# VHH binders against 5'-methylthioadenosine/S-adenosylhomocysteine nucleosidase (mtnN), part 18

Target 1, 252 residues: 5'-methylthioadenosine/S-adenosylhomocysteine nucleosidase (mtnN), of Buchnera aphidicola subsp. Baizongia pistaciae (q89aq7)
Amino acid sequence: MKKEIKKNYRIGIIAALQQEVQILFNKLKNYKINKISNITFYIGNIHNIHVVLAKSGVGKVFSGITCALLLQKYKVKFIINIGSAGSLNKNLKPGSIIIPTNVCYHDVNLTAFGYSIGQIKNCPKTFLSNTLMLKLTEKYLFENKIKYQKKLMISGDIFIDTCEKKSLLKKRFPKAIAVDMEAAAIAHVCYQFNIPILIIKSISDSSDINAADNFKYFINLASKNSSLVTINVLQTLFKNTKNILFDNNNRC
Key: E = the ipSAE of ESMFold2; O = the ipSAE of OpenDDE; V2 = 0.75 times the mean of E and O plus 0.25 times the DockQ between their complexes.

## First folded at step 8 (VHH; framework vhh_enristomig)

Design q1 (from p1 with S56Y; at its last look DockQ between E and O 0.22; V2 from the best seeds 0.00; counts 0 for: pae O 13.1 > 2, unsure alone 64.1 < 65, grease 26.1 > 24.2, placed apart)
Fold by OpenDDE, look of step 8:
Structure q1 (fold): chain B 252 residues (1-252), chain A 122 residues (1-122)
Amino acid sequence: as target 1 above (252 residues)
Amino acid sequence: EVQLLESGGGEVQPGGSLRLSCAASGFTFSDYYMSWYRQAPGKQREWVSTITSGGYTNYAESVKGRFTISRDNAKNTLYLQMSSLRAEDTAVYYCATHYDLSSGEYYDFDYWGQGTLVTVKP
């Protein structure tokens, strides 16, 4: 089933950190700020696109709450999760762009009940990004000669900063190319509310012994790259079109 | 115009020390992150170290504990103190600025110097 998103529909953009939302915030016009339970929402327009930008905070719970509020309070019809991620792939360096095809938890384990590692009860093994939006994003990236990867990303409430932790994740999720702390939670909420999601991340660190230091240094770069792609993708999608059609069957 | 000029390279014995310098001009040096990279013969360029405008530092695992990056903002100069040098440290060392990041460019559009050769051999 296809769902039509009108150009005047609100798009929810969610990131965990101030650095990750700052660039988009700077582009907001006619904005209002609302704070709910230490979550900051920026309601405004980016290039005549109605957006609600949200700084969620770090981790699954903050991200989940934020996403739910975007969907229920602000009635956004599409979610874009942006920000930084740790690399699980040697070819992904700081600043690299990833647009995950799917996402799951790495800190969930219901295998005792027959579920796959990372799978929540009564949920799919992984949550899918919107196929249409991925394709459109890829087109943009290709046309602009921006390198990217699109594969599985995993999320959990653990900052990966050791080779041991990294190795364990790679063992459990050999197809995963990146790790963060928010994306799966956001996607899960989107799944629950039948809302499509796009994830645009940039690498901040290598999820190894240098991860903490690299994160501190590259968080701005990652934030910038993720934000710039997001802005341009939105422009491409909405500038010349009145409506965008999304296939709900491909969201999860 | 952004200019980076590396110096201080040379030949050194294993276990020795060397200090590299990078003279920067054409931008407000103190406002930008600076990095060192190196490229060994036949290998790809690799990241070595970075120092932020605020003085925070990070290092590649291969050089951690042996190399120290520092900066003198008054002199617009970046430094790399290398100690306990190894044969595998042999490379052309490049100074890099992330000036383009402030201009909205991606990471891959950094400015680089001409490099300075470091050779570690008995």
Scores: ipSAE 0.000, ipTM 0.235, lowest interface PAE 13.1, mean pLDDT 88
Fold by ESMFold2, look of step 8:
Structure q1 (fold): chain B 252 residues (1-252), chain A 122 residues (1-122)
Amino acid sequence: as target 1 above (252 residues)
Amino acid sequence: EVQLLESGGGEVQPGGSLRLSCAASGFTFSDYYMSWYRQAPGKQREWVSTITSGGYTNYAESVKGRFTISRDNAKNTLYLQMSSLRAEDTAVYYCATHYDLSSGEYYDFDYWGQGTLVTVKP
């Protein structure tokens, strides 16, 4: 499905933690704050684009509920998931930029029923990011000589903090470069509702014995980088709104 | 072009001390977090310590209380003062920097130099 981007379309931006949303919140104009349960929504404008920014909480359930509320209550037409991720790739230091092409779960195993590891029944093997928004994001990054990685990211309700867990994930998902706790659940909701998604993450740790300490120390840097990429993508989107079409490539 | 040149490694006895240096060029050094990493033979490169642009420091648990990271922004140089060295500290040590988009300067930080070898005799 393709839709023309309009200046009055709402874009939902979701991250788990306050640190991950704070810079975008500071950029909101004419905003209001709404809380539903433990989920906080900030409704306003960034670069004249209508934005609903959500602080979801950590993990698949919190992020899934938040995403569904963004889609059904706030009627957003596009989801951007931002925040931090742990690295599974030797060349990804804290601060590195990731724009995953696809995501899947690492804690789902329905192989007894003939599905691929990480695949949910009646869903594709991986959930795809929107190709037009990936190209727009890559254009910004390329024009500014900002290095990034685009490959598979995996999600699960486990903070990866040992070499054993990291090694197991690399074996089971050899194409995965990073791990988080939200992106696949958000993408899964977007798939079910036929809503395009873009994922912009920055590395906060290396998913090893030092991961928790690195996360505490680098979360602000990772949050800053993912937020600044997002802000510039919104600016580029606003400047190019006349004939940009959203293609729903998150569904197989 | 970003360059990071490590020096100061050598052989020491257990309990000894060394100071490592990293000369940085090709970017605005003072605006960026700087880190030390190390790689022992046959092992993956691991994080050792980080110092922020504002001078705040953090250390891997294995080196806390023994290593001190510091920086001299006037000389574009990162340091690691290593004390109470142990056999497990034997590794090639690398310095690194981290992307920070708030600076408005966009550099390629995927560079890894040759490192500097630290050998702690058994």
Scores: ipSAE 0.418, ipTM 0.777, lowest interface PAE 3.4, mean pLDDT 88
ESMFold2 (binder alone), look of step 8: mean pLDDT 80; pTM 0.807

Design q2 (at its last look DockQ between E and O 0.12; V2 from the best seeds 0.00; counts 0 for: pae O 10.9 > 2, unsure alone 64.3 < 65, placed apart)
Fold by ESMFold2, look of step 8:
Structure q2 (fold): chain B 252 residues (1-252), chain A 123 residues (1-123)
Amino acid sequence: as target 1 above (252 residues)
Amino acid sequence: EVQLLESGGGEVQPGGSLRLSCAASGFTFSDYYMSWYRQAPGKQREWVSTITSGGSTNYAESVKGRFTISRDNAKNTLYLQMSSLRAEDTAVYYCATHYDLSSGEYYDAFDYWGQGTLVTVKP
C-alpha cells in the first residue's frame, strides 16, 4: 500500500544537539514547545508544512526514544534526520553535504549467528532512505548546483577520533563515506514502524585524532548546511504535495 | 571564476621558517571558513589548520605552536606562517574553502583542489 504526501501530514525532524536544530527552530511559525525528560519538541510549521522538530541528545538510545515518540505521540508520517557526521572519505571536507542512500550500525556484530557485520536479527543488512524523498532532495541540489554525496553512512555509540578506529571501520565497511551516532538507530525505528526516512548530514570532522577539535569549530557550519538543505526540501515538498506517493521504506 | 592560488613554498633547512599565501578570487572571501591541507608523497591529504569566517583558529596537533593561520579579508588572502619546520612537514600544501549555503554562492570550485605549493624540508 502506497501513501500520498498530504498537507495535513506531520513531518518529524530530529537531531541530537541544539546547534543542529536551531536554524529550523528559528524558521518555525505558530509553534509550541514540549519537553519530555531531556528531549525537546518544537511543534509548528515551516513553509506551511506541519513539523515536529526534536532535539534528541547524542547516541542510539536517545535518538531511538525520540524517534518513537515522534511516531507514536505526535503521529508524524515522515522522519528527516539532520545534523553532522564525521568523514570516512578523504574527498569529503567539513561542510560537505551527504544524503545517505542507506545506513547501518558499525557497533553490532551478530556474525556468530550467521548475520552480516552491522546487521541486527530480523532486520535488513542496511536501512534504506526513502527513494522518492531522495529524488526530491536531489532535484533541489541539482537545480542549485550544490555538490553532494549519496552512499552508505554507518552509526554507533563511539565518537571516532583515532586513525586506528577509522581504518578499522573503512576495512569493515568499505562503502561507507561517513559516520555518526544517531542515523542507524533512527532508521531502525522507522523500519519497525514502516515510516519513511530521509537523512541529510554535513561533515564536521574527519574522524581522526583532530576530530573533537574540528567538531567544535565546524559544528556551526555543518548544522547550517544540513538545516538549509532541509528547509529547501520542505519547500519542494510543499510545492509537490498532491502528486507524490511514498513508497513505504521502498516497499510496494 | 573561483580561484585559490597557493604560493610561498620552497626548500628550507630543519628549524627554518616559511610563509605560505593563498590568493582567493571569484567569491566573497570573508564569508567562508578557510583551511590549509597538506599531502606528503605516497600519503593521503591531511588537514593542517582552519580559520573561521569570524576569525577563530584551529590546528592539527602535529603543528600546534609551530604554525599560525591568518587571513586578510581586505586582500582576499589566506596565510600560513610556518616555523620550527621538520622533515615530516615536507608536503604539497593546499588552500581550501568550505561550503556555506547561507552565503548563496554555490560553485564547483569549493570542491576543487588547486595545484598547491611544495614545501621541502631538507633531511
Scores: ipSAE 0.461, ipTM 0.782, lowest interface PAE 2.9, mean pLDDT 87
Fold by OpenDDE, look of step 8:
Structure q2 (fold): chain B 252 residues (1-252), chain A 123 residues (1-123)
Amino acid sequence: as target 1 above (252 residues)
Amino acid sequence: EVQLLESGGGEVQPGGSLRLSCAASGFTFSDYYMSWYRQAPGKQREWVSTITSGGSTNYAESVKGRFTISRDNAKNTLYLQMSSLRAEDTAVYYCATHYDLSSGEYYDAFDYWGQGTLVTVKP
C-alpha cells in the first residue's frame, strides 16, 4: 500500500544525543520545545518542512519510547533516524555516511523457537528502510559526490569497544556494515505502526579497542555529516516534490 | 595554504617493511586528525587509517595488524609504518586532512591531499 505524504505532514527526526540533534535544532524556525520525562522534542520547520526533532537518549527503550511518542502524540507520518554509528566495514572511516537498507537487532535471540538471530517474534528478520526515500537520498549523495554505503545495520544495547565484540557481530551478521544502539528499535516501532523510516548515520568509530576515544573525538563530525545530509534531503523534498508517495509494502 | 607532502615510498619485496612520512603545513597540525589513503592502479582511492590529535587510531581491516599510523606534533609529521607488505598493498599513498579552511571544521567530503608517494610491492 502506497501512502502519500504531503509537504504539510510532519516528519519525525530522532537521534540519541544532543550533539546529534544540535545542528538540526539550530536550523529550526518557529520552534517550540516540549519535554516529556528525559526526552526533548523540538517542534518547528526546516526548509518549510514541518518537523519534530527528538533527542531520545541512548538505547532501545529510550529510542522506542521516543519514536512511539513522535507517532502518536505528534502524529508524524515519516521517521528519519540520524546520528552516529560504529563501523563494521573495512572501508568505513570516521565521518563516513551510511544509509542502511535494513536493520535488525544483534542482541535478540529467539533461535530456540525457530527464529533467525536478531529476529523478534512475529516480525520480519530485518526492518526495511523506505525505498523511495533511500533513492532520493542516494541521488543527493551522488550529485554531491559524497561517498556512502547502503547495507544492513545492526542495533543493540551494547557499545562495541573491543575486537572480540566486533568479531562476534561480524560472525553473526556478516553483511552488517555498522552498529548502533537505537536504529532497530526505532524501525521496529515504525513497523508496528506502519510508518516508513529512513536511516542516515555517520561513522564515529571503528567498534574496536579505540572506539570510546574515537567516539568522543568524532561524534561531532559524525553528527554534522548525518545532519547535513538530512537537511539537504529535506530541502530536496521541499523543492522538487509536492507530495511524496511512500510504499509501505516493503516490509519483508 | 594547507600543504601535505608525502615521502618514503619505493619498491619493496613481499613481507617487507616501509615507513611513509607526511609533512604538514598551513594549519595547526596538532589540533586535527590525519588520515592515510591509497589508490591502486585502476581502482578507487580507499581509506587506510586515521589518527586523532590525541593519538587514537582507526584502520581498514585490510591493513589492521600490519600498518601503524602515528604522528609527531612537534614536527608536524604524520607517519605510516607498513609491515608484512603484500602485492595488494601496491598503490599511491596519500596523507589527508578533513580540515575546512573556510570554517575550521571537519567534513568527510572535504579532504586535502598531498601529491602521494608510490609504494610498489613486488618480488
Scores: ipSAE 0.000, ipTM 0.229, lowest interface PAE 10.9, mean pLDDT 87
ESMFold2 (binder alone), look of step 8: mean pLDDT 80; pTM 0.799

Design q3 (from p1 with T97R; at its last look DockQ between E and O 0.01; V2 from the best seeds 0.00; counts 0 for: pae E 20.5 > 2, placed apart)
Fold by ESMFold2, look of step 8:
Structure q3 (fold): chain B 252 residues (1-252), chain A 122 residues (1-122)
Amino acid sequence: as target 1 above (252 residues)
Amino acid sequence: EVQLLESGGGEVQPGGSLRLSCAASGFTFSDYYMSWYRQAPGKQREWVSTITSGGSTNYAESVKGRFTISRDNAKNTLYLQMSSLRAEDTAVYYCARHYDLSSGEYYDFDYWGQGTLVTVKP
């Protein structure tokens, strides 16, 4: 079954850290703040679009809980995951934009049951980003001469900060260009609930020995770049709401 | 150019048997894991079985004990022997190419044929 987004649908936007949500929070109008445990929700409007912005905390569990709450408590119909990522390829400099076509875990191994490395049982090998939203985002990036890459991104509950771990991930996931700690978990929840997802990340570090220092230095640049792309995607999305259909391409 | 051509589908009564074939071309067949998937009308495509390049097999729980995957590397052909067929096995069956991730490399090389229809009818 195909889904058509409507002007009154709520959009859920998730990032792990305050720096990653702050620019979008500054754009919210008529907002309310709700905290559940260590998760903060900002409910309001950006450009007359109903938005629930969530600061989830770092890692798969925080992001998964936050996404489930967005879907079930706040009834959002589309998820955007934003924030920062570590680079796995030398062609990605700090501030670079990534809009992954697909994501998977790097810390899941169910090969004993016939699944690929990173694949959860009875799920696709990777979780797919929504194709229509990817094309819409690419159009914005192209028209504004913003360089970007789209390919596989991988997620796990490890901040990658050694050459050995980076090299192992590149061998196991040679198509992966970036790594984070949230995106696959959020996409997994969206898959379970049949909700489309778009992922917009910006590079904060190179996943090497200097990763922690580079993260501290570049987190605000990465947060700004991912947020600005997201704001423009929201502006474009509802100009075309009657012509946008979501299908089940996030499924096995 | 990778091509996968399924054949052997048809109509069969409950409890019957069918043998599906998949002729592969455009790649070194013996180097790849191969899988069968199926898609019932109005439902999502689901995994059925995988055979490794070395011949080890694994099956979805719903078909274990009833279906047998095999390969003939000399003929570049993948097979699915289906027995004890049930109404819920009605679907279009697809041959798919996987890559062996146990070597520490990952590539998204899933390729699909047009499929072959299996209908289990009284």
Scores: ipSAE 0.000, ipTM 0.100, lowest interface PAE 20.5, mean pLDDT 83
Fold by OpenDDE, look of step 8:
Structure q3 (fold): chain B 252 residues (1-252), chain A 122 residues (1-122)
Amino acid sequence: as target 1 above (252 residues)
Amino acid sequence: EVQLLESGGGEVQPGGSLRLSCAASGFTFSDYYMSWYRQAPGKQREWVSTITSGGSTNYAESVKGRFTISRDNAKNTLYLQMSSLRAEDTAVYYCARHYDLSSGEYYDFDYWGQGTLVTVKP
């Protein structure tokens, strides 16, 4: 099933931290601010595209709530999750761009009932990013000679800051290239509401013993890079397309 | 007026140690990321180390494990403790203030010191 997204449709952009939303906020025109509980929503336009930017807070629950509110309260038709992630791949350095093809939980385990590790009951093994928007993003990245990776990312309510934790994740999810605390929850909500999602992340740390320090040091870089890609993708959408068709079947 | 003044440079033998200082004035030192750079003769200026306002540190691979960046916010002073010095560490060392973090441009710098010369030779 394909859905058409018109230029005047609202796009939800969600990130966890202030640093991660700040650059996009600075680009918002004619904006309004609304706060629901501890979640801040910025309603406005970027490159003449209607956007609702949301600072969710850290973790699955905040992200999930935020996403649901974007979808139900603000009636966004597409979700972009941005921000930082920890690297699970030695070739991904701070500031590197990733656009995951799919995402799943690393802190979910229903294997006792026959599910794959990371799989929620009655859900696919992984949640898929929108193929069309990935291609659009890739085109931009390619044209601008920006290196990136597109593979599995995993999410959980654990900050990965030890080699042991990292090793365990790599063992369980050998194809995963990055880890965060929000993306899978957001994707899960999108899946539940049949809304397409794009994930644009930049690496903040290497998910090792230095992760906390590196995160603090590189969070602005990661935020900047993720945001810049997002801004440019939005610009591309505005300039080059009247309507974007998204396949909602890319959920399995 | 924002000022950065480096000191502590000099001649040292290979394997030796040296501690550089950067005295900051004219701004709220504690709010800013600070970095050390160095420039060898005939070479481009290169990044050495950065310390965040919160005290997190990062180092160039070439100095990792040998150099330690630190700060004393009460004294408005940035430090670079150098150990196991090598000939290739010979350079003018500069301290730099990052742009305001609120802009997200924390990897850019708006103020530099005049530099202090470090010479590592037998």
Scores: ipSAE 0.000, ipTM 0.282, lowest interface PAE 13.0, mean pLDDT 89
ESMFold2 (binder alone), look of step 8: mean pLDDT 81; pTM 0.819

Design q4 (from p1 with E61D; at its last look DockQ between E and O 0.07; V2 from the best seeds 0.00; counts 0 for: pae O 10.2 > 2, unsure alone 64.8 < 65, placed apart)
Fold by OpenDDE, look of step 8:
Structure q4 (fold): chain B 252 residues (1-252), chain A 122 residues (1-122)
Amino acid sequence: as target 1 above (252 residues)
Amino acid sequence: EVQLLESGGGEVQPGGSLRLSCAASGFTFSDYYMSWYRQAPGKQREWVSTITSGGSTNYADSVKGRFTISRDNAKNTLYLQMSSLRAEDTAVYYCATHYDLSSGEYYDFDYWGQGTLVTVKP
């Protein structure tokens, strides 16, 4: 199933932290600000693309609520989740870009009922990013010689700040390259509402004993890099396409 | 040209307070994140605090609750109010800007001032 989105459709952009949304906010034109239940929404345009930027807060519930509001209240037709993530791959350093192909929960376990680890009942094993938008993003990254990885990301309401926690995640999800606290929840909501999602993250820490300190140190870098990629992707969309085609078959 | 000039450093006793200032020029100050770093003798430079253009703040755990970062966009000035100073706070304090955001570069690059020395005598 392919669905076309016109340029005049709103794109929702979600990040958890102020640092992560601030750069995009600074680029926002003709904006208004709404607050709903302590969630801040910035409505405006970037590169003449209508966007609703939302600071969700940390964790699955905040991000889920935020996404739902974007979809239902603001009627966005595409979601971009941006911000920082912890690295689960030695080749991903602070500032590295990741564009996950799929995402799942690491703190969900219904294996007792025959589900895969990380799988929610009546949901796919993982939630897929929009293929077309990934390709567009990859093209940009490639053309600009920006290194990136695209693989599984995992999310949960746990900040990973020990080698032990990290090791456990790697054991359970050996293909996962990064971990955050929001992406899976957002993707889940998108799945539920049949809305495509793109995830653009940058690494803030290495998900180890130094994670907290490194996060604080590198959150600006991660925010910057994630945001800049996003801005440029939006620019590319504006310049090169009249419509955005979405493949809604990414539901398995 | 981006210029950052730190001031306000000096000698202080443990438990004392200092207020550092950073005068910024050469860029649109209000649009950029600003940070404080510090470097103790023989140690690596470490992050202390950041304030976003929107006023959101972060602090290193070592200074949280004691230091306050603020900015006056009208004056193009960054501040660091330090209280309850400790010997371990002794360092050269540097003001930094994330002006590189405008360049579109994808690495952590900051402009730095010359620094101001803070000495907390035990």
Scores: ipSAE 0.000, ipTM 0.261, lowest interface PAE 10.2, mean pLDDT 88
Fold by ESMFold2, look of step 8:
Structure q4 (fold): chain B 252 residues (1-252), chain A 122 residues (1-122)
Amino acid sequence: as target 1 above (252 residues)
Amino acid sequence: EVQLLESGGGEVQPGGSLRLSCAASGFTFSDYYMSWYRQAPGKQREWVSTITSGGSTNYADSVKGRFTISRDNAKNTLYLQMSSLRAEDTAVYYCATHYDLSSGEYYDFDYWGQGTLVTVKP
């Protein structure tokens, strides 16, 4: 079954930090601010699309709570996760664009019960990004000669800042090109509620000894890049809503 | 077409100094963050230093206090002033730039030049 995005649907956009939401916040029109606990929601419009922009805080729990609130309180119908990621691929410099096809946890281990590393019980091995929105995003990037990577991204509640941790992750998840602390949790919530997700990240560090310094220094560049891709995706979506279809193939 | 041409490498005694240059062309140099990286034989390429479009600088701990990154936007040139050189600084040095979509220019920045060799003699 195919679904269309309607012009009156609310789209939820989640990032962990103010720097990661700021450019989209500057684009909001007729907005209201609502805080629930330590989570900030900005409700308004970008390109005449109803948007709820959320600053969640860092990590799986903050981002999971934020995503659930977007779905249940604000009735959001599509989630876009934006922000920064650490590189696991030697070819990805700070500023590089990634749009993961799928995500999973790197800090979940239920292998004692027959599951794969990173797999939650009764869930798929990885959570899929929405294929139609990936195609739309890839078209924008290709037409503008913007290089990007799509592949697996992994998430966990640890900032990867040593060669030892990086090497272990590359060994356990050889297809992973990047690591963050939010995307798999957000995708997991979307899977549970049958809500499509798109993930747009930009590299802020190389997950090595310099990662913390690079992150502080490159977060504004990474945030800018992920936000600008997102703005263009929203623009394209608004102009072409009649022809955009989704399917239900993102569930186990 | 983006081009980054490193120069200024050479042989130097421990404790010596060198100034590296990187001539940039094919893009609006002043709009972009610029970085130096280095690669010693048999090692992975590692980050050395970055300077933003606005001139803010940052350094790897291994070079902090000894290296100074700078840029001359009028000449489209990036510099690395290296002082108090040590044997572990021996490497091929590369300059690099980073994607920035806000500039409205869409270039292939995955290019690595030939670099410039710095050898610190024992």
Scores: ipSAE 0.500, ipTM 0.807, lowest interface PAE 2.8, mean pLDDT 88
ESMFold2 (binder alone), look of step 8: mean pLDDT 80; pTM 0.805

